# Designs tried in a protein design chat: VH-VL binders against q7dma9r51to147. Part 13

Target 1, 97 residues: q7dma9r51to147
Amino acid sequence: GDQVIYHCTVRTLDGVVVESTRSESGGRGVPIRDVLGNSKMILGLLEGIPTMHKGEIAMFKMKPEMHYAEIDCPVSAPENFPKDDELHFEIELLDFS
Key: E = the ipSAE of ESMFold2; O = the ipSAE of OpenDDE; V2 = 0.75 times the mean of E and O plus 0.25 times the DockQ between their complexes.

## First folded at step 4 (VH-VL)

Design U3 (framework fv_umesolerbart; at its last look DockQ between E and O 0.21; V2 from the best seeds 0.00; counts 0 for: pae O 4.3 > 2, placed apart)
Fold by ESMFold2, look of step 4:
Structure U3 (fold): chain C 97 residues (1-97), chain A 129 residues (1-129), chain B 107 residues (1-107)
Amino acid sequence: as target 1 above (97 residues)
Amino acid sequence: EVQLVESGGDLVQPGGSLRLSCAASGFTFSSYSMNWVRQAPGKGLEWVSYISSSGSYIYYADSVKGRFTISRDNAKKSLYLQMTSLRAEDTAVYYCARSPEYVYDSSGVTKYILAFDIWGQGTLVTVSS
Amino acid sequence: EIVMTQSPATLSVSPGERATLSCRASQSVDSYLAWYQQKPGQAPRRLIYGASTRATGIPARFSGSGSGTEFTLTISSLQSEDFAIYYCQQYNRWPYTFGGGTKVEIK
């Protein structure tokens, strides 16, 4: 049930940005808003975000099955996303309920 | 006794190459992240490079990116820094440093909680004509 | 890159007195901050990690506090062996960065 508001930057293991919500990294500058337990989310975020404090910036390494290569993944991968790769997800947690 | 021992520091000319080694003992080397940190004579500390426990994650300071290569051999309990295109500003004592790496949620997600808990005594690299 | 600024550059303190060292980050580093002590000719020694967690074997007179951008290392009663240079270091995001150091010397 908690609402979480966060920025996400996804990088290859070599540090190349794949996708980001941040304007300085090519995104729209608009954070993601999700509700834990209600919103469709990748497994890695469901596991990782509850470990964070408000205002924290953390990096998570996720195997493909913890993001868009999850069996029956409830969310669509972005266009041209490397869904079968192990990736870094950098999360800035802006707010929680 | 937990120990890190650096070696391979030497006097080299600008543009030269050098390989540093760090031998680990007294702990499960393959369970820890490793770093190189340097300190120019009379100056502060500068982080140089990081490698994760498995070797899957590697990061460099901008000042060395493209010139230095970090690697590890978990079977030999050894950390390496291959240095090329050396410059006078690379003159420093080079430390290897261990950082704890925690896996707290699942085998598919790792959160990095890093600080340098064990340091070697350093090896001196001098880049001069 | 997150710039770490330490103040003062030099702190002169009499034995038995309190020493207070400041560290400021240019962006939030949450609690991913460490403090190190370095004596002449030696490698650094970790004192504090996670902003406030004392490392094993570190005397209780050392304490850390702060979160976000402002951090403090306090030595509650300075001992003669505490004469050293102290560095803060963020490990929240790449590249990891150190402050410029605070030299604590006998007054």
Scores: ipSAE 0.103, ipTM 0.598, lowest interface PAE 4.0, mean pLDDT 86
Fold by OpenDDE, look of step 4:
Structure U3 (fold): chain C 97 residues (1-97), chain A 129 residues (1-129), chain B 107 residues (1-107)
Amino acid sequence: as target 1 above (97 residues)
Amino acid sequence: EVQLVESGGDLVQPGGSLRLSCAASGFTFSSYSMNWVRQAPGKGLEWVSYISSSGSYIYYADSVKGRFTISRDNAKKSLYLQMTSLRAEDTAVYYCARSPEYVYDSSGVTKYILAFDIWGQGTLVTVSS
Amino acid sequence: EIVMTQSPATLSVSPGERATLSCRASQSVDSYLAWYQQKPGQAPRRLIYGASTRATGIPARFSGSGSGTEFTLTISSLQSEDFAIYYCQQYNRWPYTFGGGTKVEIK
């Protein structure tokens, strides 16, 4: 599978950040490194990230069934995460190889 | 250099047909969604049509539905707008505009990115008797 | 469709002064709002996307703010090259829609 490196910020419909890799948004400032098809990844990102190009910034609006509320989701939701709501995933694709 | 160049604008009679083209260069055309936006003389901007990067998703403004057809040839890095049953109110400068945005109508995922980040210079379509 | 309303239709401002342009949506568009600048005989140029993000190459004097239904484009110190028509556009729902534009002219 393809290796991807990206920043991710997750917001509610109201624009509240609930999770982020960016230091500006309370994250560690460390981008995520995944291998598409091999790494555990929520379905919406698995489908959305391959559509992006290096350097692209995108916002993915995901219904619950496309993220942590997906049936047999391979990724566990963080504690008290609003997994049953629509969430917006801001992705900056840093590398795709 | 990233560039979009429209062509095909002409003077046509009401009820006539016209095909516009937009030639893309300087970027991976097949990776971007494309749009047509028009502007009547002395008026504001009006979105006309959208086509996703693969051509799988297409949207039209109500004002052109059933009359206009958007299409693309990724191998030729070209965007097209086939216009039929033209009306006086279709008179406008027609711009092609790039957007990295996606819509997955059946997947539950919608990708929004940078709106219209690159525009062509436009081509004038005049519909008059 | 979501109706975008811009005000004022015309804004007269002196060079060096602050210009404030308003854009209102008939329903929430979240932050999926862009601003464009258009000069006579030219194609529109994207200034702001995501309501508040400046596009590459856009001077810092341009800033966007707002969310939901109320948005503002601010030019902190108007330069001679800034006199133009400005359009807001929502891309939250189909069909995409533009505001009617605000003409910024020299006072």
Scores: ipSAE 0.028, ipTM 0.692, lowest interface PAE 4.3, mean pLDDT 89
ESMFold2 (binder alone), look of step 4: mean pLDDT 91; pTM 0.928

Design U4 (framework fv_umesolerbart; at its last look DockQ between E and O 0.41; V2 from the best seeds 0.00; counts 0 for: pae E 4.5 > 2)
Fold by ESMFold2, look of step 4:
Structure U4 (fold): chain C 97 residues (1-97), chain A 129 residues (1-129), chain B 107 residues (1-107)
Amino acid sequence: as target 1 above (97 residues)
Amino acid sequence: EVQLVESGGDLVQPGGSLRLSCAASGFTFSSYSMNWVRQAPGKGLEWVSYISSSGSYIYYADSVKGRFTISRDNAKKSLYLQMTSLRAEDTAVYYCARSTEYVYDSSGVYKYILAFDIWGQGTLVTVSS
Amino acid sequence: EIVMTQSPATLSVSPGERATLSCRASQSVSSNLAWYQQKPGQAPRRLIYGASTRATGIPARFSGSGSGTEFTLTISSLQSEDFAIYYCQQYNNWPYTFGGGTKVEIK
């Protein structure tokens, strides 16, 4: 597996931030590092991130079953996360190696 | 051949209403997101509104929120902009513009790659007393 | 809102010479940047998308480069039909925003 390093900001469809890795959006400013095939990831990111180029910022619209409402989702949602909503996941792909 | 043709531009008074139409031909209209972009006489370009391929997902520029409504009819291959509470600053040529949109084979995740690849010729809206 | 700043406002260039147009974003837009050409009385035409990908039918003399906040459109050998206004546009964040334009005119 390839290593991916990315920032993620999750918003409602009307633009309200519900979770972010970015400091300007209330996160710690530390990007996520995952290894494709080994790291636990929500299904929508497993499908979406391989379509991205390094340095790209992309918006992914995900139905609940593609994020934390996935059956047997391997990742715990943050507290008060709207698990049953369709959401925007903004991903900045910092590295793909 | 791929075409977008706007219509419905007119002279209206401040506070008035107007509906713009954009007729699409030569491509699968229901597979593309659509936009309105305007240009005041002698000025630059300003994005106005976006509607997704299905019509379920809509964005507006702050300057038009609450006054303009974008819609589409995929069966008629048509895009619309309903404008109300018009102001002098809304005077512009209004373009409809197609943007590209990619859909994954999973029905639950959609990636946006948006650039305005096809433009209509524009329709002039003048708001003046 | 991401502010797009183009420079220079007007670029005077002799036919056959190289023209270089600059576009700066107030925040990173990654590679989600397009360039458009607009001639008087016409709709804009997309030249470049993805910062560097030439649209179908656009002559090879047009090239784009850059990522993040700094972008350049280059016309390697200016032709008479290239005298127009050029706009950059980010499509990274809502609202989509355009630069103020660079008018390329005969020197």
Scores: ipSAE 0.066, ipTM 0.597, lowest interface PAE 4.5, mean pLDDT 87
Fold by OpenDDE, look of step 4:
Structure U4 (fold): chain C 97 residues (1-97), chain A 129 residues (1-129), chain B 107 residues (1-107)
Amino acid sequence: as target 1 above (97 residues)
Amino acid sequence: EVQLVESGGDLVQPGGSLRLSCAASGFTFSSYSMNWVRQAPGKGLEWVSYISSSGSYIYYADSVKGRFTISRDNAKKSLYLQMTSLRAEDTAVYYCARSTEYVYDSSGVYKYILAFDIWGQGTLVTVSS
Amino acid sequence: EIVMTQSPATLSVSPGERATLSCRASQSVSSNLAWYQQKPGQAPRRLIYGASTRATGIPARFSGSGSGTEFTLTISSLQSEDFAIYYCQQYNNWPYTFGGGTKVEIK
């Protein structure tokens, strides 16, 4: 599978950050490194990231069934995460190879 | 050609009401979020309201909350702004502006850019006694 | 709301010279920052989005940089058609907010 490196910030519909890889949003400042098809990823990202170009910043609006509420989701939601709500995923694709 | 055309601007008295329209053409209107942005004469830009592609999510600037109502008719490819209780400070050119949005038909995932890539020519609203 | 502050209010530049415009946010807006150009009697035109991505059809002389709270729009070599007012806008938080604008005028 393709290797991807990206920043991710998750927001509620009201714009509240609930998770982020960015330091300015409470994250560690370390981007995510995944292999599409091999790494554990939520379905929305697995389908959305391949549509992006290197350097692109995009917002993915996902219904619950496209992220942590997906049946047999390979990724566990953090504690008290709003997994049953629609969430917005801001993705900055740093590398795609 | 992708185009937005505003209409409905007029001279009204304070406390009056007015309905603006924005006609879209050249693109799949139902796939894009829309906005109203206004500009007072000789002043800067002010975001007024946002409506998602389906109309499910709506946001307003505090300055217009409770007075303005944004809506859309995707079948008519039209955006609307119903203004009530108009004030002198509402005097401005009103622009409709598109937010780039891509709908995934099979996945339920929406990809969009929130910056405004397409603007109409604007319509002037004057509130004066 | 996030307050966007642009500086300078007016920038006098000669044709062919480099123009540097600044935009500051009262709090972090990540990279959710756009730049627009507006000429008299016209609607704004998007130049940059995502802080540094040039929009389709925009000349290469326009570039955006920055993240968080400090942003810059650069025109490497000012052309006659570039004299206009430039606005920055954050779309990181509701409500969306614009800067006050920078007028780029001929020196």
Scores: ipSAE 0.024, ipTM 0.687, lowest interface PAE 4.3, mean pLDDT 89
ESMFold2 (binder alone), look of step 4: mean pLDDT 91; pTM 0.923

Design U5 (framework fv_umesolerbart; at its last look DockQ between E and O 0.20; V2 from the best seeds 0.00; counts 0 for: pae E 10.3 > 2, placed apart)
Fold by OpenDDE, look of step 4:
Structure U5 (fold): chain C 97 residues (1-97), chain A 129 residues (1-129), chain B 107 residues (1-107)
Amino acid sequence: as target 1 above (97 residues)
Amino acid sequence: EVQLVESGGDLVQPGGSLRLSCAASGFTFSSYSMNWVRQAPGKGLEWVSYISSSGSYIYYADSVKGRFTISRDNAKKSLYLQMTSLRAEDTAVYYCARSPEYVYDSSGIERYILAFDIWGQGTLVTVSS
Amino acid sequence: EIVMTQSPATLSVSPGERATLSCRASQSVSSNLAWYQQKPGQAPRRLIYGASTRATGIPARFSGSGSGTEFTLTISSLQSEDFAIYYCQQYNNWPYTFGGGTKVEIK
């Protein structure tokens, strides 16, 4: 599968950051490195990221069934994560190869 | 009819402040991202600021960061631009512009399209001593 | 920021002739490129988005092509109402940026 490197910030509809890779948003400042079709990923990212190009910034609105509330989701939601709500994902694709 | 109407443009001195408004009608305002774009007299277009449909995401051009504040009131179907520390180079017609979104074939994903499909008529801001 | 360069600055064309406008990005913007038309005293009007998708209500004589860093707006047969300034804009990266515009004038 294709290798992807990206920053991700997840917010609620109210604008609250619930997860982020960016240091300014409480993350570690380290981008995510995944292999599409191999790494465990939520469905919305698995389908959305391939539509992006290197350097692109995109905003995805995902219903619960497209992220952690998906049936047989391979990724467990963090504790107290609003997995049953619509979430907004800001993605910066740093590399795609 | 889908419409955007800007107001608040005025003549102000350098260092002054001004608040612009944009009234939306004919569409579900809360479902669309909004932008401010400006155009200096006889010059080209310059993107100024973006705010997402819910207000969760906001972006500014470097030329206005720290001085301008974009906001919205979805109940009033209104977009605002609070301008402070105004400079001569801020002189321009200010347009509000709508950014539509599209839905992927997968029903659970919507993606922002940050091109501008609807524009207001603009309001003139003049900064001069 | 991504610099958008349009050429030529002015294009003189006779009615009925083909007009070709160019837009170049300093780095790839994928297909996140829009074209706008602006007439004197009016707000811009979106013609093309996604580099090649014609907006609703836009005449078929307008077409957009290109990807990455090179883009073209084509008016197959220029009409009298088409004389205006045309801007390209990338929305791939923050900050969004416009080209300097191409003025299409009557020859």
Scores: ipSAE 0.021, ipTM 0.682, lowest interface PAE 4.6, mean pLDDT 90
Fold by ESMFold2, look of step 4:
Structure U5 (fold): chain C 97 residues (1-97), chain A 129 residues (1-129), chain B 107 residues (1-107)
Amino acid sequence: as target 1 above (97 residues)
Amino acid sequence: EVQLVESGGDLVQPGGSLRLSCAASGFTFSSYSMNWVRQAPGKGLEWVSYISSSGSYIYYADSVKGRFTISRDNAKKSLYLQMTSLRAEDTAVYYCARSPEYVYDSSGIERYILAFDIWGQGTLVTVSS
Amino acid sequence: EIVMTQSPATLSVSPGERATLSCRASQSVSSNLAWYQQKPGQAPRRLIYGASTRATGIPARFSGSGSGTEFTLTISSLQSEDFAIYYCQQYNNWPYTFGGGTKVEIK
């Protein structure tokens, strides 16, 4: 179980922010800390984050089934989240240990 | 070593058509998303179109939507822009540009970093009577 | 569409001096911001991506900073080969958009 610390900003494909950890995008400015293999994560992040290097900023385009429309998704979507849409997930990987 | 070479630019009448090509060499073409970017003479840069590494995701600037079609042939390491209904405003140097991308076939996720790291030399399209 | 505004339009600088270029986005682009250099008759080349990450082979005198809506490119000691037009570009939202450019010219 590797620990990953990252910021996440979720946008519609036309660029509207729907959720973010970043203060400049309406979040609290507190990054997410997960342990791969232990923390409950959406499938797209479980598969995408291991491809990143520390300090990298990457954009992932995820079909609904790779995020909150996944069958038996282990995390709840935020209120009014567009669960049935293909979305962009921007990840800044702050730490990988 | 890594190289992009555009071709197909020409003088065309308004309402006409052209097909631009971009030949890639020195890298695994099928692992990258590709873009067209244009620059009118003496003007700034304008993004035109994007195609993902697999060809599954395609986007256009509003100014060209419905008139231009981006495509790629990964076996031939080639990117194309089919241009129709050309207007004087389409007069520009057209560049192909590479951006990094990772695609996960069985996962339904597509990763990309969209800054354009490699550019071709450009091909001039002139639309005039 | 996110409008990218660069200032100044033209910057006159002596060789060896510091140049500071500004880029402002009409809404947050996070750190999804690149800087390009373009010399006459040439294609652009990427200098900076991720707002502050120097691309491979770019001299250390080039640095980028900022996040959200305000970004700067700094050239710490201008060389003769640095006189060019510089463009910022956001890749946060479709459509991708470029600033209008800043021409850096010899004073």
Scores: ipSAE 0.005, ipTM 0.583, lowest interface PAE 10.3, mean pLDDT 86
ESMFold2 (binder alone), look of step 4: mean pLDDT 91; pTM 0.929

Design U6 (framework fv_umesolerbart; at its last look DockQ between E and O 0.44; V2 from the best seeds 0.25)
Fold by OpenDDE, look of step 4:
Structure U6 (fold): chain C 97 residues (1-97), chain A 129 residues (1-129), chain B 107 residues (1-107)
Amino acid sequence: as target 1 above (97 residues)
Amino acid sequence: EVQLVESGGDLVQPGGSLRLSCAASGFTFSSYSMNWVRQAPGKGLEWVSYISSDSSWIYYADSVKGRFTISRDNAKKSLYLQMTSLRAEDTAVYYCARSTEYTYDSSGITKYIFAFDIWGQGTLVTVSS
Amino acid sequence: EIVMTQSPATLSVSPGERATLSCRASQSVDSYLAWYQQKPGQAPRRLIYGASTRATGIPARFSGSGSGTEFTLTISSLQSEDFAIYYCQQYNRWPYTFGGGTKVEIK
């Protein structure tokens, strides 16, 4: 599969940051490194990231079934995470190879 | 009514500094990414800078990197551009512009990209000795 | 950066006639292409985004087409208020870049 490196910030519909890789949003400042199809990944990201180009910034609005509420989701949500709500995923694709 | 109003344009000497402001109204400012775009007299449009809704992402055109600083105050619904080391080629009308565009939609997922849907009327910056 | 080239620089058209404006990208921008209209003394107004999607409130006579590196803005029947400068812009990659513009003037 393709290797991807990206920053990700997850927001509620009200704009509240619930998770982020960016230091400005409470993250560690370290981008995510995944292999599409060979890493545990949220379905919406698995489908959305391939539509992006290196250097692209995009926001994905995902219904619950596209993220943590997916049936047999391979990624566990943190405790009290709004996994049953629509969420916005802000992605900066740093590398795609 | 959705509106953007720029201010702060002035005549300054080369090497000088100037701070532009953009006041937003009619929409939830804190939910949108913002941009500065400029236009030299009788010339085309040039993107200058981008700032995300929470200021986590900031980008500059190479022509202004190291000299201009974009910032925002969501409580005041305001966008700013601090300009330093101004040059004659910085002479232009400066527009603030809102960005969020629908680009892709499938079952359960919608993708948004940043293009300019709302523009202010601009403020003129003149750099001359 | 991606260089955007518009042609022609000036287009003379009579009222009621069809106007065709071209925009070319130095590399593929997919469908991340917008068109703007600008009249003297005014800010640009978005006409088209996503290469072919007409913005809210824009008359049906305006249409956009193309993908990759070749794009076209068409005004099916030019109205008096349509005489202006038109710019294309890519937002596929940073830095975002504009074409040089096409001036649509009355013949």
Scores: ipSAE 0.116, ipTM 0.727, lowest interface PAE 1.0, mean pLDDT 90
Fold by ESMFold2, look of step 4:
Structure U6 (fold): chain C 97 residues (1-97), chain A 129 residues (1-129), chain B 107 residues (1-107)
Amino acid sequence: as target 1 above (97 residues)
Amino acid sequence: EVQLVESGGDLVQPGGSLRLSCAASGFTFSSYSMNWVRQAPGKGLEWVSYISSDSSWIYYADSVKGRFTISRDNAKKSLYLQMTSLRAEDTAVYYCARSTEYTYDSSGITKYIFAFDIWGQGTLVTVSS
Amino acid sequence: EIVMTQSPATLSVSPGERATLSCRASQSVDSYLAWYQQKPGQAPRRLIYGASTRATGIPARFSGSGSGTEFTLTISSLQSEDFAIYYCQQYNRWPYTFGGGTKVEIK
């Protein structure tokens, strides 16, 4: 299992921030640490992060079923999250080991 | 048919301000990310700034951070660069450029990969005493 | 930032001959590399993206190869309209950066 450390900012397609790990976007400023294949992760991140290089910032557009509208999604959506919407996930990959 | 047309280049004094515009036509402007790229006379190309299709991601070159502001108006199909605290080294032809994505296609997700496929004609900014 | 180094700075080539242009990245850019052509007094135009994919309308004599840190643009049989300056550009990481250019001129 590869460890990934990343920042994530989620926006509506119109650019409204829904959720973020970045302090400048209302988060705690603490990046997420996950283990690919072991940590509970939304499908879109499981598919998207392996396509990234360390230090890359990438934008992923995800249909609802690739995030919190997945049947039996292993991760709970944040409160008031627009789980039925197509959303942009901006990922900054800080480490991939 | 697909066109980008810059305007607003001028002669300005050091420390001055200038606003550049880029008018888009012939494509769905709101579906593309946009950039400013500059070229000093006789020199190479330098990327200046990026804005995503919905303005949710904005990036600047270190040389212009805090002095330049990129923005767009999708209803008017227009891209802007507000330039302040101008310096002699900002003298350049400024191009607007549309970016395309090398999309990693997976069912239900799309990765946006940036590359400049359409360029405007450029507008000259001269910063001189 | 990722420094892009192009060589040679100037390449003198006879019409009909092959030109090979080099671009080196200071760290891996995977395949996120584009090539642009710029003629005097004109804006650049994209030739290649993804290191090796020709943009729409670009003649087959242009080809790109490489990944990671080493890339080449090959023009297999130079035409009169191909004498121009060529730039490589990485789009793997912010800030996006260009090489210094290679001028291809008639020998």
Scores: ipSAE 0.269, ipTM 0.626, lowest interface PAE 1.6, mean pLDDT 87
ESMFold2 (binder alone), look of step 4: mean pLDDT 91; pTM 0.921

## First folded at step 5 (VH-VL)

Design C2 (framework fv_lecanemab)
Fold by ESMFold2-Fast, scan of step 5:
Structure C2 (fold): chain C 97 residues (1-97), chain A 129 residues (1-129), chain B 112 residues (1-112)
Amino acid sequence: as target 1 above (97 residues)
Amino acid sequence: EVQLVESGGGLVQPGGSLRLSCSASGFTFSDYSMHWVRQAPGKGLEWVAYISSSGSYIYYADSVKGRFTISRDNAKNSLFLQMSSLRAEDTAVYYCARSPEYVYDSSGITKYIFAFDIWGQGTTVTVSS
Amino acid sequence: DVVMTQSPLSLPVTPGAPASISCRSSQSLLHSNGYNYLEWYLQKPGQSPKLLIYYGSNRASGVPDRFSGSGSGTDFTLRISRVEAEDVGIYYCMQGTHWPYTFGPGTKLEIK
C-alpha cells in the first residue's frame, strides 16, 4: 500500500466538530499517517482519499454505511462517537507515496 | 435555475481596495467549493483563489497572495473577494465559479467532478489613475 | 506551475467542416486514481466561459455530441465533427491535477 498523510476534521450535519487532527478544532495539530488498505481506515476514506490530488482539500459526506456503521467496517467506533449519523469528513491530503 | 451573480466591480486607483461579492442561487451553496477566476482585457483566463465548502481551506495564486482574501457566508449563499494593494495588472473581469465536492453513499463515490461547472457573468475591475 | 499550450491559436473554419484543437501540458495530468483532470471550456463573444468536457473525454450536460475530447497524460485533443455558427468563440483547456489550476492560452475559432 501507498502511504498517505492527511489532516481530518469530522463534523455532524449541523457543523459540530466530532473529532479533528487540527489544534484549532481540539486536535493535537499532528496529521494522520496511514497506508491505503490498512485495517484502521474506514471505507469512505479508503475509497475517497485515492481520488484526491496531493495538496487538495476535499469534503467527504458519508452516510453511516460508509464509515463506522458499515457492515464490514474493520474499525470500531470510539465510545460516544455518532456512528449512526451522516458525518462530513474534511480531508487535507498533505502527501502520498 | 442554478446561477452565480457577481457584483462590486468598478474603477479604483492603484494601491486602493475593492470588495467583490458573488450571490449563489438554485443549489445548496454549502456543498460546493468556490473559485475566483479572472480575465484581463483581450487575454486568457487566470485562476485566482479557492475556498472549500466549509470555508476552512483557502488557496491563492502567487500573483495575489498577501493582497487578496477570499471568504464565504454559507448562511447567505455568498462568496467574497477582498482586494487590497491593487495594481494595474489586476485589471480584469472577475468570475466566480463553483466546483463539486466528493459525495459518498452506500454505493461509494456518486457525485464528484473537479471542474468549474457553473460560472457567473463576471464583474469588471479597472485599476487606473 | 504546470504550463498549458494550445495549437492552433487561431482557427478559421468553413461551416460544416471538422475542427480540432490540441492541448499539451508540461507535466502529466494523469492522477494515480486513473483520471486526467483536463477540462475544455468555451467562451462565446461577450459571455462567460462554459464547461464542455471534463476528465479529458466526458461531455458536460447539454453539450452537443459533435464535441468530443480525447488524450491522456500530456497530450489532449478537442474535436468538433461539424462546426456550426454557434461554435464561434475562444476554447481553453485547463488542468486541475496540480495546484495551482492553470489554463491554456486559448484558441479562437472563427467562421471563414
Scores: ipSAE 0.000, ipTM 0.577, lowest interface PAE 11.6, mean pLDDT 80

